# VH-VL binders against Adventurous-gliding motility protein Z (aglZ), part 23

Target 1, 119 residues: Adventurous-gliding motility protein Z (aglZ), of Myxococcus xanthus (q1d823r4to122)
Amino acid sequence: RVLIVESEHDFALSMATVLKGAGYQTALAETAADAQRELEKRRPDLVVLRAELKDQSGFVLCGNIKKGKWGQNLKVLLLSSESGVDGLAQHRQTPQAADGYLAIPFEMGELAALSHGIV
Below, E stands for the ipSAE of ESMFold2; O stands for the ipSAE of OpenDDE; V2 stands for 0.75 times the mean of E and O plus 0.25 times the DockQ between their complexes.

## First folded at step 15 (VH-VL; framework fv_trastuzumab)

Design tj4 (from th2 with heavy chain Y101W; at its last look DockQ between E and O 0.69; V2 from the best seeds 0.00; counts 0 for: pae E 4.8 > 2)
Fold by OpenDDE, look of step 15:
Structure tj4 (fold): chain C 119 residues (1-119), chain A 123 residues (1-123), chain B 107 residues (1-107)
Amino acid sequence: as target 1 above (119 residues)
Amino acid sequence: EVQLVESGGGLVQPGGSLRLSCAASGFTFSRYYIHWVRQAPGKGLEWVARIYPSREYTRYADSVKGRFTISADTSKNTAYLQMNSLRAEDTAVYYCARVGWPRNFYPGYFDYWGQGTLVTVSS
Amino acid sequence: DIQMTQSPSSLSASVGDRVTITCRASQDIYDYLNWYQQKPGKAPKLLIYYASSLQSGVPSRFSGSRSGTDFTLTISSLQPEDFATYYCQQSYSTPYTFGQGTKVEIK
C-alpha cells in the first residue's frame, strides 16, 4: 500500500495510476494533516511525499514519520520541485532522511522504479 | 517564438572529438529538459541524452555513456554535447529538442526541434 | 529498455485513403506515447502527445488511440502533404525509445 501526499490533484492521480499499474494499492492525501489522518487509519508500506505542501513542509512531515512509532519500517519517497532541490540534498544528510528522493519533473517510470526499489 | 539552433557538426576521424551547441530562445531555458536525438543517414531516430539546465540533471543512452557529455550554460541559453572517442556508428544528424511539460505533468514529448547538425565520423 | 515495435515499415496509399500505423510497447507505458512526422531533410514534427492529444496546429485528420500496450496513429483522409515518415516514441522512462518508423509513400 502506498500513500500519496500531493496537493496537485491531477499529478496525484497520474502517480496513482502508475503505482496501481505496478501492483500497489494507493491512497491520496492533499495535505500534511490529511496524511497524518490516513497514517492513523492504515499503515502504508510507502509514503510518496511532496515536500511542498500547503499546511506543512513535507521535509518536516518525513522527519516526524521517521521519528515516530514506525521508524525506518515506514518507507518514504520524497518529491520536490526545482525550488526544493537543495532542500532534498540537505534532508538526505539528516538522521531522518527519506528512503528515496525525486526531483520534479520526472518520468513516471522513474517513480515506479524507485518505489519498487524502496518497498 | 520558440527556437532551437544546432551548430558544431562536421567531419571528424574515428577517435576524435567534437562539441555541438544548441542555442535556445523564446522560452525560459532553465525550466525545460533539453534532449539530443540523432539520426543516422537513412535510419530512424535514436535518443542520446538529456539535461535539465538549471540543475544539470543528466541521462545518457548506453551507446554514448562514458564518451558523450551533455551540459548547459543557462547564462547563454545554450546546451552542449561534448562527443569524445567518436566512432563511425556515431555518424548522424544530431537534433536538440525541447520537452514540453503540460500542467498535469505529462513527461517527455518533443514539441520543438532544431534543424539538426550533421556529424560524420570517417577515416 | 522499453522496445517500441512499429508497423508497417512502409506503406503505399493514395490521397483520400485511411491510413493506420501501429506501435506496440514491450511493457506498460500507460499513455506516455507520442507520434511524430518527418519529411526528408527536416526535423521531426510533433503530431500527437500522450497517446491521443492532438498537438496545436495539427490537422484533425490525425488521431491517436491506445489499447493496452498497442498504440495507433490514424490519418482519416490522406492529403498530399502527409506523405512522410512517421515515428512513435515512448516517454515513460529513459532511455526514450522510438519505433522503427513508417514511410508513407504515394501509390
Scores: ipSAE 0.821, ipTM 0.927, lowest interface PAE 0.5, mean pLDDT 94
Fold by ESMFold2, look of step 15:
Structure tj4 (fold): chain C 119 residues (1-119), chain A 123 residues (1-123), chain B 107 residues (1-107)
Amino acid sequence: as target 1 above (119 residues)
Amino acid sequence: EVQLVESGGGLVQPGGSLRLSCAASGFTFSRYYIHWVRQAPGKGLEWVARIYPSREYTRYADSVKGRFTISADTSKNTAYLQMNSLRAEDTAVYYCARVGWPRNFYPGYFDYWGQGTLVTVSS
Amino acid sequence: DIQMTQSPSSLSASVGDRVTITCRASQDIYDYLNWYQQKPGKAPKLLIYYASSLQSGVPSRFSGSRSGTDFTLTISSLQPEDFATYYCQQSYSTPYTFGQGTKVEIK
């Protein structure tokens, strides 16, 4: 089960299509608030999380997930268009690091491979 | 008009080095991946390397990894392929090509190609 | 790496014939498959992207389709200018890979 947190509808659907084809069940959330509602309802195996959300930084939501707010060992794949590879590598060195990172733009095969390796 | 113009090809001995250039015009250089694709005489197409100039995202084919370096100078709208430790198997016409990322969720397709520049690696 | 197996390696056909070229991916690549035409001494030219979308300026006699990991390029009525080599290429994952090519010869 994968929760995709991304405000760009067409991008979210493209990611969902690839992940569904790889055998995952997917759910979508457009905001951090919507993601929190989904996390309270149903715990996913993986959260694919966009850093650039309008209502809250995805880095903040990642931190709350990794601190255990919705249980231990919830996996996060963090996506960013505004951080470079260096900025994402810097976040990886923090206590709230995600389980994986992708800089936008990326090929969809990278999304599928990283998601498989995390879960 | 979108244009890509390769230069820098020529005859070089095995073990030697050569730098190719890809001069771009007619589009926003920093918003497109620039790729190198090569074609050995009488053979098919082989992808070599790519770069996203604004963030220096690079990828290489295994056959050239560690020997070739792709780079870009956005002030000159030019990508480069530095080829070191050249082998006879690197003999090919080298094309540069553009791949767009429409709305950041798809890598696109090679919509514009240069004319190619020939690299011959021979004793 | 994703292997792209293209068939046939060559064919001869008459003007007006329907021509079909097949490309098979070694794994699921969804619709991330493109077709190119290359004439001798020239760079490749994009024909079809996203498996079935026709590039601007390409004649409508060219079409593409997908069934699972099998992709086809169809020329509905072959013309003299269609003498060329055709390549498929996947853009799902790096390294990007091409089929081996299909040379189409006009009688």
Scores: ipSAE 0.239, ipTM 0.748, lowest interface PAE 4.8, mean pLDDT 87
ESMFold2 (binder alone), look of step 15: mean pLDDT 91; pTM 0.935

Design tj5 (from th2 with heavy chain G100S; at its last look DockQ between E and O 0.69; V2 from the best seeds 0.00; counts 0 for: pae E 3.8 > 2)
Fold by OpenDDE, look of step 15:
Structure tj5 (fold): chain C 119 residues (1-119), chain A 123 residues (1-123), chain B 107 residues (1-107)
Amino acid sequence: as target 1 above (119 residues)
Amino acid sequence: EVQLVESGGGLVQPGGSLRLSCAASGFTFSRYYIHWVRQAPGKGLEWVARIYPSREYTRYADSVKGRFTISADTSKNTAYLQMNSLRAEDTAVYYCARVSYPRNFYPGYFDYWGQGTLVTVSS
Amino acid sequence: DIQMTQSPSSLSASVGDRVTITCRASQDIYDYLNWYQQKPGKAPKLLIYYASSLQSGVPSRFSGSRSGTDFTLTISSLQPEDFATYYCQQSYSTPYTFGQGTKVEIK
């Protein structure tokens, strides 16, 4: 099961289509608050997490997930349209780093491939 | 008007080096992937490399990895392809092309191409 | 790598004919498939993107369709300016890959 946290609805649906095609069940969340509610209801295997959320930084949410009850057992793929190579590299060096990173825009095949590699 | 103009092609011996340039105008250079695609004489199209200039994210075809380097100078709106250790099979017209991503979310398409520049590798 | 198998490699047709070119992907690429037209000595020109979207300025006689991993470019009524080579190209993943091309020649 994959939880997609993305405020751009059409983008979320496109990612869901690709992940479903890869054999995953998907759920969608539009905000960090929505994501947290979903995580309380059902534990996913992977969270595909946009860094740029309207209510909270996805980087912060990633940190909260990694420090939470699931720890490293809950995998996170972080998506960002604003972070450059240096920004993502810095985040990778933190204890609350994601398990994978993708820069927007990306090819959907890379999303599928990274998801398989992480889960 | 969107425009891409390649230059730098020419005749080079095997093992030699050549640097191609792609001068872009008419659009925000930093917001698009720039790709190189080549076409050997009388053959089909082959993807070579890409770069996102503002982030310097790069990808290469296996056939050129370790030999070719794609780069960009955002101050000049120009992408480059440094080609080293050239082989006869690298002989081709080299195109640079812009890839568009609607709303920056979807895989793109080559909506604008340069006129191409011919690279001939021969002894 | 994703292989794009394009067919036929060439065809002869007359003005006014219906022309069909096909490409098959080696795996599911969804609708991330584009079609290009290339004339001798010129760069490729985008015709169709995302399998079925017509590029602005391209005549409506060009159309694209998808069925699973099979893609089709159709020219409903071939015009003199349509004699060229056509290529499909997947943008699902890198490396981007092209079909072998289809040369449409005058009969």
Scores: ipSAE 0.888, ipTM 0.945, lowest interface PAE 0.4, mean pLDDT 94
Fold by ESMFold2, look of step 15:
Structure tj5 (fold): chain C 119 residues (1-119), chain A 123 residues (1-123), chain B 107 residues (1-107)
Amino acid sequence: as target 1 above (119 residues)
Amino acid sequence: EVQLVESGGGLVQPGGSLRLSCAASGFTFSRYYIHWVRQAPGKGLEWVARIYPSREYTRYADSVKGRFTISADTSKNTAYLQMNSLRAEDTAVYYCARVSYPRNFYPGYFDYWGQGTLVTVSS
Amino acid sequence: DIQMTQSPSSLSASVGDRVTITCRASQDIYDYLNWYQQKPGKAPKLLIYYASSLQSGVPSRFSGSRSGTDFTLTISSLQPEDFATYYCQQSYSTPYTFGQGTKVEIK
């Protein structure tokens, strides 16, 4: 099961399509707040998380996930646009590092491969 | 107007080196992947390498890995392909091309190509 | 690596004919398939992106479609200026790979 947290609707749907084709069940959240509501309902196997959310930084949500707010060892794949590349490098060095990182733009084959490798 | 202009092709001996340039204009160079694609005479298209200039994210085809280096200078809006240890099989027209990612929705497509520069590797 | 098998390698057709070129991917690439036209001595030109989206300035007689891993480029009524070689190309993952090309000769 994958929770996709991304505010750009068409991009989120494209990722969901690829992940469903790879055998995952997917749920979408447009904001960090929506993602938190989904996490409270049920725990996914993987969160695909955009750093540039409209209500809160995805780095903050990743930190809360890695601290165990919704259970221990929840996997996170963190995505960021060009403006966040230094942030990805810095975040990788923290105790709350995500399990994988992708810089936007990326090929969808990378998303599928990284998601499988994280599991 | 978007434009890509390759240069630096020519005749070289096997084992030699060349550096190709791809001068870009009419768009924000640092925000697009730049690719090299080659075409041997009478043959089809073969992807060679790509770079995202601002991060110098690079990928290479297996056939050139370790011999070719793609780089970029964002102050000059130019990508480069350094080609070392050239072989006869590297003989081709080399195109640079831009990948479009409109609205960050899709992996992209080559929307603009240069006119190509010929590299001939022979003794 | 994703193999793109394109057929036929060449064809001859008359002006006004419907022409279909096919391309098969060795794995699911969803809609991440593009079509290019290349005339002798010139760089490739994008025709179709994302399997079926027509590039700006390309005549509406060109269309693309997908069925699973099979993709088609259709020219509904061949024109004299459509003499060229056509390539499919997947953009799902690197290395990007092309079909071997289909040469369309107008006779």
Scores: ipSAE 0.388, ipTM 0.810, lowest interface PAE 3.8, mean pLDDT 88
ESMFold2 (binder alone), look of step 15: mean pLDDT 91; pTM 0.928

Design tj6 (from th2 with heavy chain G108N; at its last look DockQ between E and O 0.84; V2 from the best seeds 0.00; counts 0 for: pae E 7.7 > 2)
Fold by ESMFold2, look of step 15:
Structure tj6 (fold): chain C 119 residues (1-119), chain A 123 residues (1-123), chain B 107 residues (1-107)
Amino acid sequence: as target 1 above (119 residues)
Amino acid sequence: EVQLVESGGGLVQPGGSLRLSCAASGFTFSRYYIHWVRQAPGKGLEWVARIYPSREYTRYADSVKGRFTISADTSKNTAYLQMNSLRAEDTAVYYCARVGYPRNFYPNYFDYWGQGTLVTVSS
Amino acid sequence: DIQMTQSPSSLSASVGDRVTITCRASQDIYDYLNWYQQKPGKAPKLLIYYASSLQSGVPSRFSGSRSGTDFTLTISSLQPEDFATYYCQQSYSTPYTFGQGTKVEIK
């Protein structure tokens, strides 16, 4: 099961389509608040998480996930646009690092391969 | 208008080196992947390498890995392909091409191509 | 690497004919398949992206479709300017790979 947290609806749907074709069940959240509600309802195997969310930084949400707020060992693949890529590099060096990172733009095959390797 | 112009092709001996340039204009160079695709005379197309200029994210075809290096100079809006240890099988027209990104986050297609530069590797 | 098997390697057709070219991917690539046209001495030109989306400025007689890992380029009524070589290309994962090409020539 994969929870996709991304504010851009068409991009989220494209990622969901690729992951569903790879055999995952997907759920979508457009905001960090929506993602937190989904995490409280049902624990996914992987969270595909955009750093640039409209209500809260995805880095903050990743930190809460990695500190175990919704259980230990919840996997995170963190995405960011070009403007946030320096943040990805800095975040990778912290104790709250995600399990994988992708800079936008990326090929959808990269998403599928990294998701498989992480989970 | 979007334009890609290759240069630097020519005759070179096996084992030699050559650097190709891809000068870009008409778009924000740092926002697009730039690719090299080659075509041997009378043959089909073969993808060679790509770069995301602002981060120098690179990928290479296995046939050139370790011999070719793709790079970019964002101040000159130019991508480069440094080709070392050239072999006869590297003889081709080399095209640079752009992937359309700001239009679609997820499709990876070459929407603009240069006219190509010929590299001939022979004694 | 994802292999693209394109058929036929060449075909002869007359102006007005319906032309069909196929590509098969060695694995699922979803809709990440593009079609290009190339005339002698010229760079390739994008026709179809994302399996079935028509590039701006390309005539509507060109269309693309997908069935699983099989992809089809169709020219509904061949015109004189359509005599060229056509390539499919997967864009799902690097290395991006092309079919070997289909030369469409005058019967």
Scores: ipSAE 0.027, ipTM 0.669, lowest interface PAE 7.7, mean pLDDT 86
Fold by OpenDDE, look of step 15:
Formats: sequence, C-alpha cells, structure tokens
Structure tj6 (fold): chain C 119 residues (1-119), chain A 123 residues (1-123), chain B 107 residues (1-107)
Amino acid sequence: as target 1 above (119 residues)
Amino acid sequence: EVQLVESGGGLVQPGGSLRLSCAASGFTFSRYYIHWVRQAPGKGLEWVARIYPSREYTRYADSVKGRFTISADTSKNTAYLQMNSLRAEDTAVYYCARVGYPRNFYPNYFDYWGQGTLVTVSS
Amino acid sequence: DIQMTQSPSSLSASVGDRVTITCRASQDIYDYLNWYQQKPGKAPKLLIYYASSLQSGVPSRFSGSRSGTDFTLTISSLQPEDFATYYCQQSYSTPYTFGQGTKVEIK
C-alpha cells in the first residue's frame, strides 16, 4: 500500500494511476493532517510525500514519521518542487532522512522505478 | 515567441570534439527541460540527452554516455552539448528541443524545436 | 529501455484517404505518448500529446487513441500538406524513445 500525500489533486491522481499500474494499492491525502489520519487507520508500506503542503512542511512530517512508532520500517519518498530543492539536499543529511527523493518535475517512470527500489 | 537556435555543427574527424549550442528565448529557460535529439541522414529520431538548467539534472543515452556532456548557462539562456571522442555513427542533425509541462508536474512533449545543426564525423 | 514499435514503415495514399499509423510500447507507458510530423529538411512538429490531445493549431483531421500499449494516429482525410514522416515518442521514462517512423507518400 502507498499513501500519496499531495495537495495538487490532478497530480496525485496521475501518480496514483502509475503506482496502481505497478501493482500498488493507493490512498490519497491532501494535507499533513489528512496523512496523519490515514496513517492511524492503516499503515502503508510507502508514503509518497510532497514537501510543499498547505498545513505543514513535508520535511517535518517525514521526520515525525521516522521518529514515530514505525521508524525506519515505514518508507518515505519525498517530493519537492523548485522551492524545496535545497531542502531535499539538507533533509537527506539528517537522521530522519527519507528513503528516496524526487524533484518535481519528473518522469512518471522515475516514480515507479524509485518506488520499486524502496519497497 | 518561444525560439530555440542551434549552432556549432560542422565537419570533424573521428576522435575529435565539437561543442554545440542551443540559444533559447521567449520563455523561462530555467524552468524547462532542454533535450538534444539527433537524426542520422535518412534515419529516424534518437534521443541524446536532457538537462534541467536550474538544477543541472542530466540524463544521457547509453550511446553517448562518457563522451557527451550536456550543460546549461542560465545567464545566457543557452544549453550546450560537448561532444568528445566522436564516431562516424554520431553523424546527424542535432536538434535541441524544449519539453513542456504547462498544466502538469511532469515533463511530457517536445513542443518547440530548433532548426537543427549538422554534425558530420568523417575521415 | 522502452521500445516503440511503429508500423507501417511507409504507406502510399491519396488526398482524401483515411490514414492510420500504429505504435506499440514494450511496456505500459499509460498516456505518455506523443506524435510528431516531420517534413524534409525541417524539425519535427508536435501533433498529439498525452496519446489523444490535439496540439494547438493542429487540424482536427488528426487524432490519437490508445488501447493498452497500442497507440494510433489517424488522419481522417489526408490533405496535400500531410505528406510527411510521422513519429511516435514515449515520455514515460528516460531514455525517451521514438518509433521508427512512418513515411506517408503520395500514391
């Protein structure tokens, strides 16, 4: 199972289509709050997490996930646009680093391949 | 108006080097992928390399890895293709092209192309 | 790498004919397939993107469709200016790959 945390609805759906095609079940969350609610309901194998969220930084949410009860057993793929490129590099150096990083824009095949490598 | 203009093509001997330029105008250069695509005489299209200028994220076709280097100068709105160790099979018209993603978060289509520049590798 | 198998390599047709060109991907590329037209001595021109979206300024006689990994470019009524070479291209992943091309010639 993959939880996609992305506020851009059409983008989330496009990613979901590719991940479903790769054999994953997908759930969508639009905000960090939504993501946290979903995580309480059912543990995913992978969280595809946008850094730029409306209510909380995805970098912070990733850190919280990695510090949480699942720890390193819950995989995170962190996505970021232009504004977060430096943030990706910095976050990669932290103990709560994501398991993968992807800069927007990217080819959808990259998402599928990276997801397979992580999970 | 979006415009791409290639230059730098010419005749070179095998093992030689050549540097192509792609001058871009009419759009925010740093926010688009720039690709090189080549076409051997009488043949089809072959993808060569791409770059995202602001990040210098690059990809290469296996046929040119280790020999070609794509780069960009955002201050000049220009992409480059440094070609070393040229081979006869590198003979082609080289196009630079922009990949657009107007309403998407992923690159997709080559919406604008340059006129191309001919590279001939021959003894 | 994703292989794009395009067919036919060439065809002869007359003005007013319905022309169909096909392209098959070696794996699922979803809708990330584009069609281009190229005339001699010119750069390719985008016709269709996202498998079926018509590029702005392209005549409505051009259309694209998808069925699984099979893609089709259709010219409903061939016009004199349509004699050219056509290419499919996948943008699902790098390396981007093109079909072999289809030359549409006058009969």
Scores: ipSAE 0.879, ipTM 0.943, lowest interface PAE 0.5, mean pLDDT 95
ESMFold2 (binder alone), look of step 15: mean pLDDT 90; pTM 0.926

## First folded at step 17 (VH-VL; framework fv_trastuzumab)

Design tk1 (from tj5 with heavy chain N104H; at its last look DockQ between E and O 0.75; V2 from the best seeds 0.00; counts 0 for: pae E 4.1 > 2)
Fold by ESMFold2, look of step 17:
Structure tk1 (fold): chain C 119 residues (1-119), chain A 123 residues (1-123), chain B 107 residues (1-107)
Amino acid sequence: as target 1 above (119 residues)
Amino acid sequence: EVQLVESGGGLVQPGGSLRLSCAASGFTFSRYYIHWVRQAPGKGLEWVARIYPSREYTRYADSVKGRFTISADTSKNTAYLQMNSLRAEDTAVYYCARVSYPRHFYPGYFDYWGQGTLVTVSS
Amino acid sequence: DIQMTQSPSSLSASVGDRVTITCRASQDIYDYLNWYQQKPGKAPKLLIYYASSLQSGVPSRFSGSRSGTDFTLTISSLQPEDFATYYCQQSYSTPYTFGQGTKVEIK
């Protein structure tokens, strides 16, 4: 199962299509609040998480996940646009680091491969 | 206007080295992937390497790993391909190309290409 | 690595003919497939991206389609300027790979 947290709907659908083709079940959330509701419902194997969410930084949500708010060993792949990519580098160096990072734009095959390697 | 201009090609002996340059203008160089693609005389296109200049995110074809190094100088809007331990099969026209990302996600495509620079590896 | 198998390697056609070129991917690449035209001594030129989207400034006689892992470039009525070599290229993952090319020649 993969929970995709991304405010851009057509981008989220594109990622879901690729991950479904790779054998994952997917769920979508457009906001951090929606993501938290989905996490309360069912624990995914992986959260693909956009850093630039409208309501809350994805870095904050990643921190809560890695601290174990919704269970231990929940995997996170963090995504950020060019404007937020320095945040990825800084976050990578923290105790709440995600399991993987991708700078937008990226090849969809990289998303699939990295998700497989993380899970 | 977007331009890519390759330079640095020439004749070299097997085992020799060359550095190719790709001078870019007309776009924000640091925000686009720059690729090298080569074409041996009378043959098809072969992808070589790519770089995201501002972060040095690099990838290489297996045929050149360990021998070629892609780099970029964002202050000069220039990408480089350092080619070491050259072999006869490296003989090709080398193109640099920009990948355009028409939206916030892939797929990209090579929308602008340089004119190419010929590298000949021959005894 | 994703292999792109392009066919035919060469074809001979007359002005006005309908021409089709096929490219098969060795795995699912969804719509992440581009088509390029290359004339002798020139760099490639983008025709089609995302399997079926026509690049700006490219004549509407060019079209692309996908069926599973099979991709087709069609020229509905061949013009004199269309005699060139055509390549497909997958942009799904690195290493990016090209088909072997299809040379379209004057009959």
Scores: ipSAE 0.354, ipTM 0.795, lowest interface PAE 4.1, mean pLDDT 88
Fold by OpenDDE, look of step 17:
Structure tk1 (fold): chain C 119 residues (1-119), chain A 123 residues (1-123), chain B 107 residues (1-107)
Amino acid sequence: as target 1 above (119 residues)
Amino acid sequence: EVQLVESGGGLVQPGGSLRLSCAASGFTFSRYYIHWVRQAPGKGLEWVARIYPSREYTRYADSVKGRFTISADTSKNTAYLQMNSLRAEDTAVYYCARVSYPRHFYPGYFDYWGQGTLVTVSS
Amino acid sequence: DIQMTQSPSSLSASVGDRVTITCRASQDIYDYLNWYQQKPGKAPKLLIYYASSLQSGVPSRFSGSRSGTDFTLTISSLQPEDFATYYCQQSYSTPYTFGQGTKVEIK
């Protein structure tokens, strides 16, 4: 099961299509708050998490997830368009780093491949 | 008007080097992938490399890895292809092309191409 | 790498004919498939993107469709200016790959 946290609806659907094609079940959340609610309902195997969310930084949410009840067992793939290489690189150095990172824009095949490598 | 203009092609001996340039105008250079695609005489199209100028994210075809380097100068809105250790099979018209991504999120298409520059590798 | 098998390699047709070109991907690429037209001595020109979306300025006689990993470019009524070489191209993953091309010649 993959939870996609992304405010761009069409982008989220495109990612969901690719991940479903790869054999995953998908759920969508548009905000960090939605994501947190979803995480309380059921544990996904992977969270595909946009860094740029309207209500909270995805970087912060990733940290909270990693500090949460599932700890390092819940995998996170972090997507970012604004932070660039430097922002992602910096987050990689934190104790609550994501399990993978993708810079937007990316080829969907890379999303599929990276997701498989993480889960 | 979006425009891409290649330059730098010419005749070179095997083992030689050549640097191609792709001058871009009419769009925000840093927000698009720039690709090189080549076409040998009388043959089909072959993808060579791509770069996202603002991040310098690069990918290469296996046929050119270790020999070619794609780069970009955002201050000049120009992408480059440094070609080293050239081989006869590298002979081709080299096109640079812009790839558009809807809202800059996911894969797109080559919507604009340069006119191409001919590279001939021959002894 | 993803292989794009394009067919036929060439075909002869007359003005007014319906022309069909096909490409098959070696794996699922969803709708990340584009079609280009190339005339001698010129750069390729985008015709169709995302399998079925018509590029602005391209005549409506051009259309694209998808069925699984099979893609089709159709010219409903061939015009004199349509004699050219056509290529499919996938953008699902790098390396980007093209079909072998289809040369549409005058009969």
Scores: ipSAE 0.888, ipTM 0.945, lowest interface PAE 0.4, mean pLDDT 94
ESMFold2 (binder alone), look of step 17: mean pLDDT 90; pTM 0.922

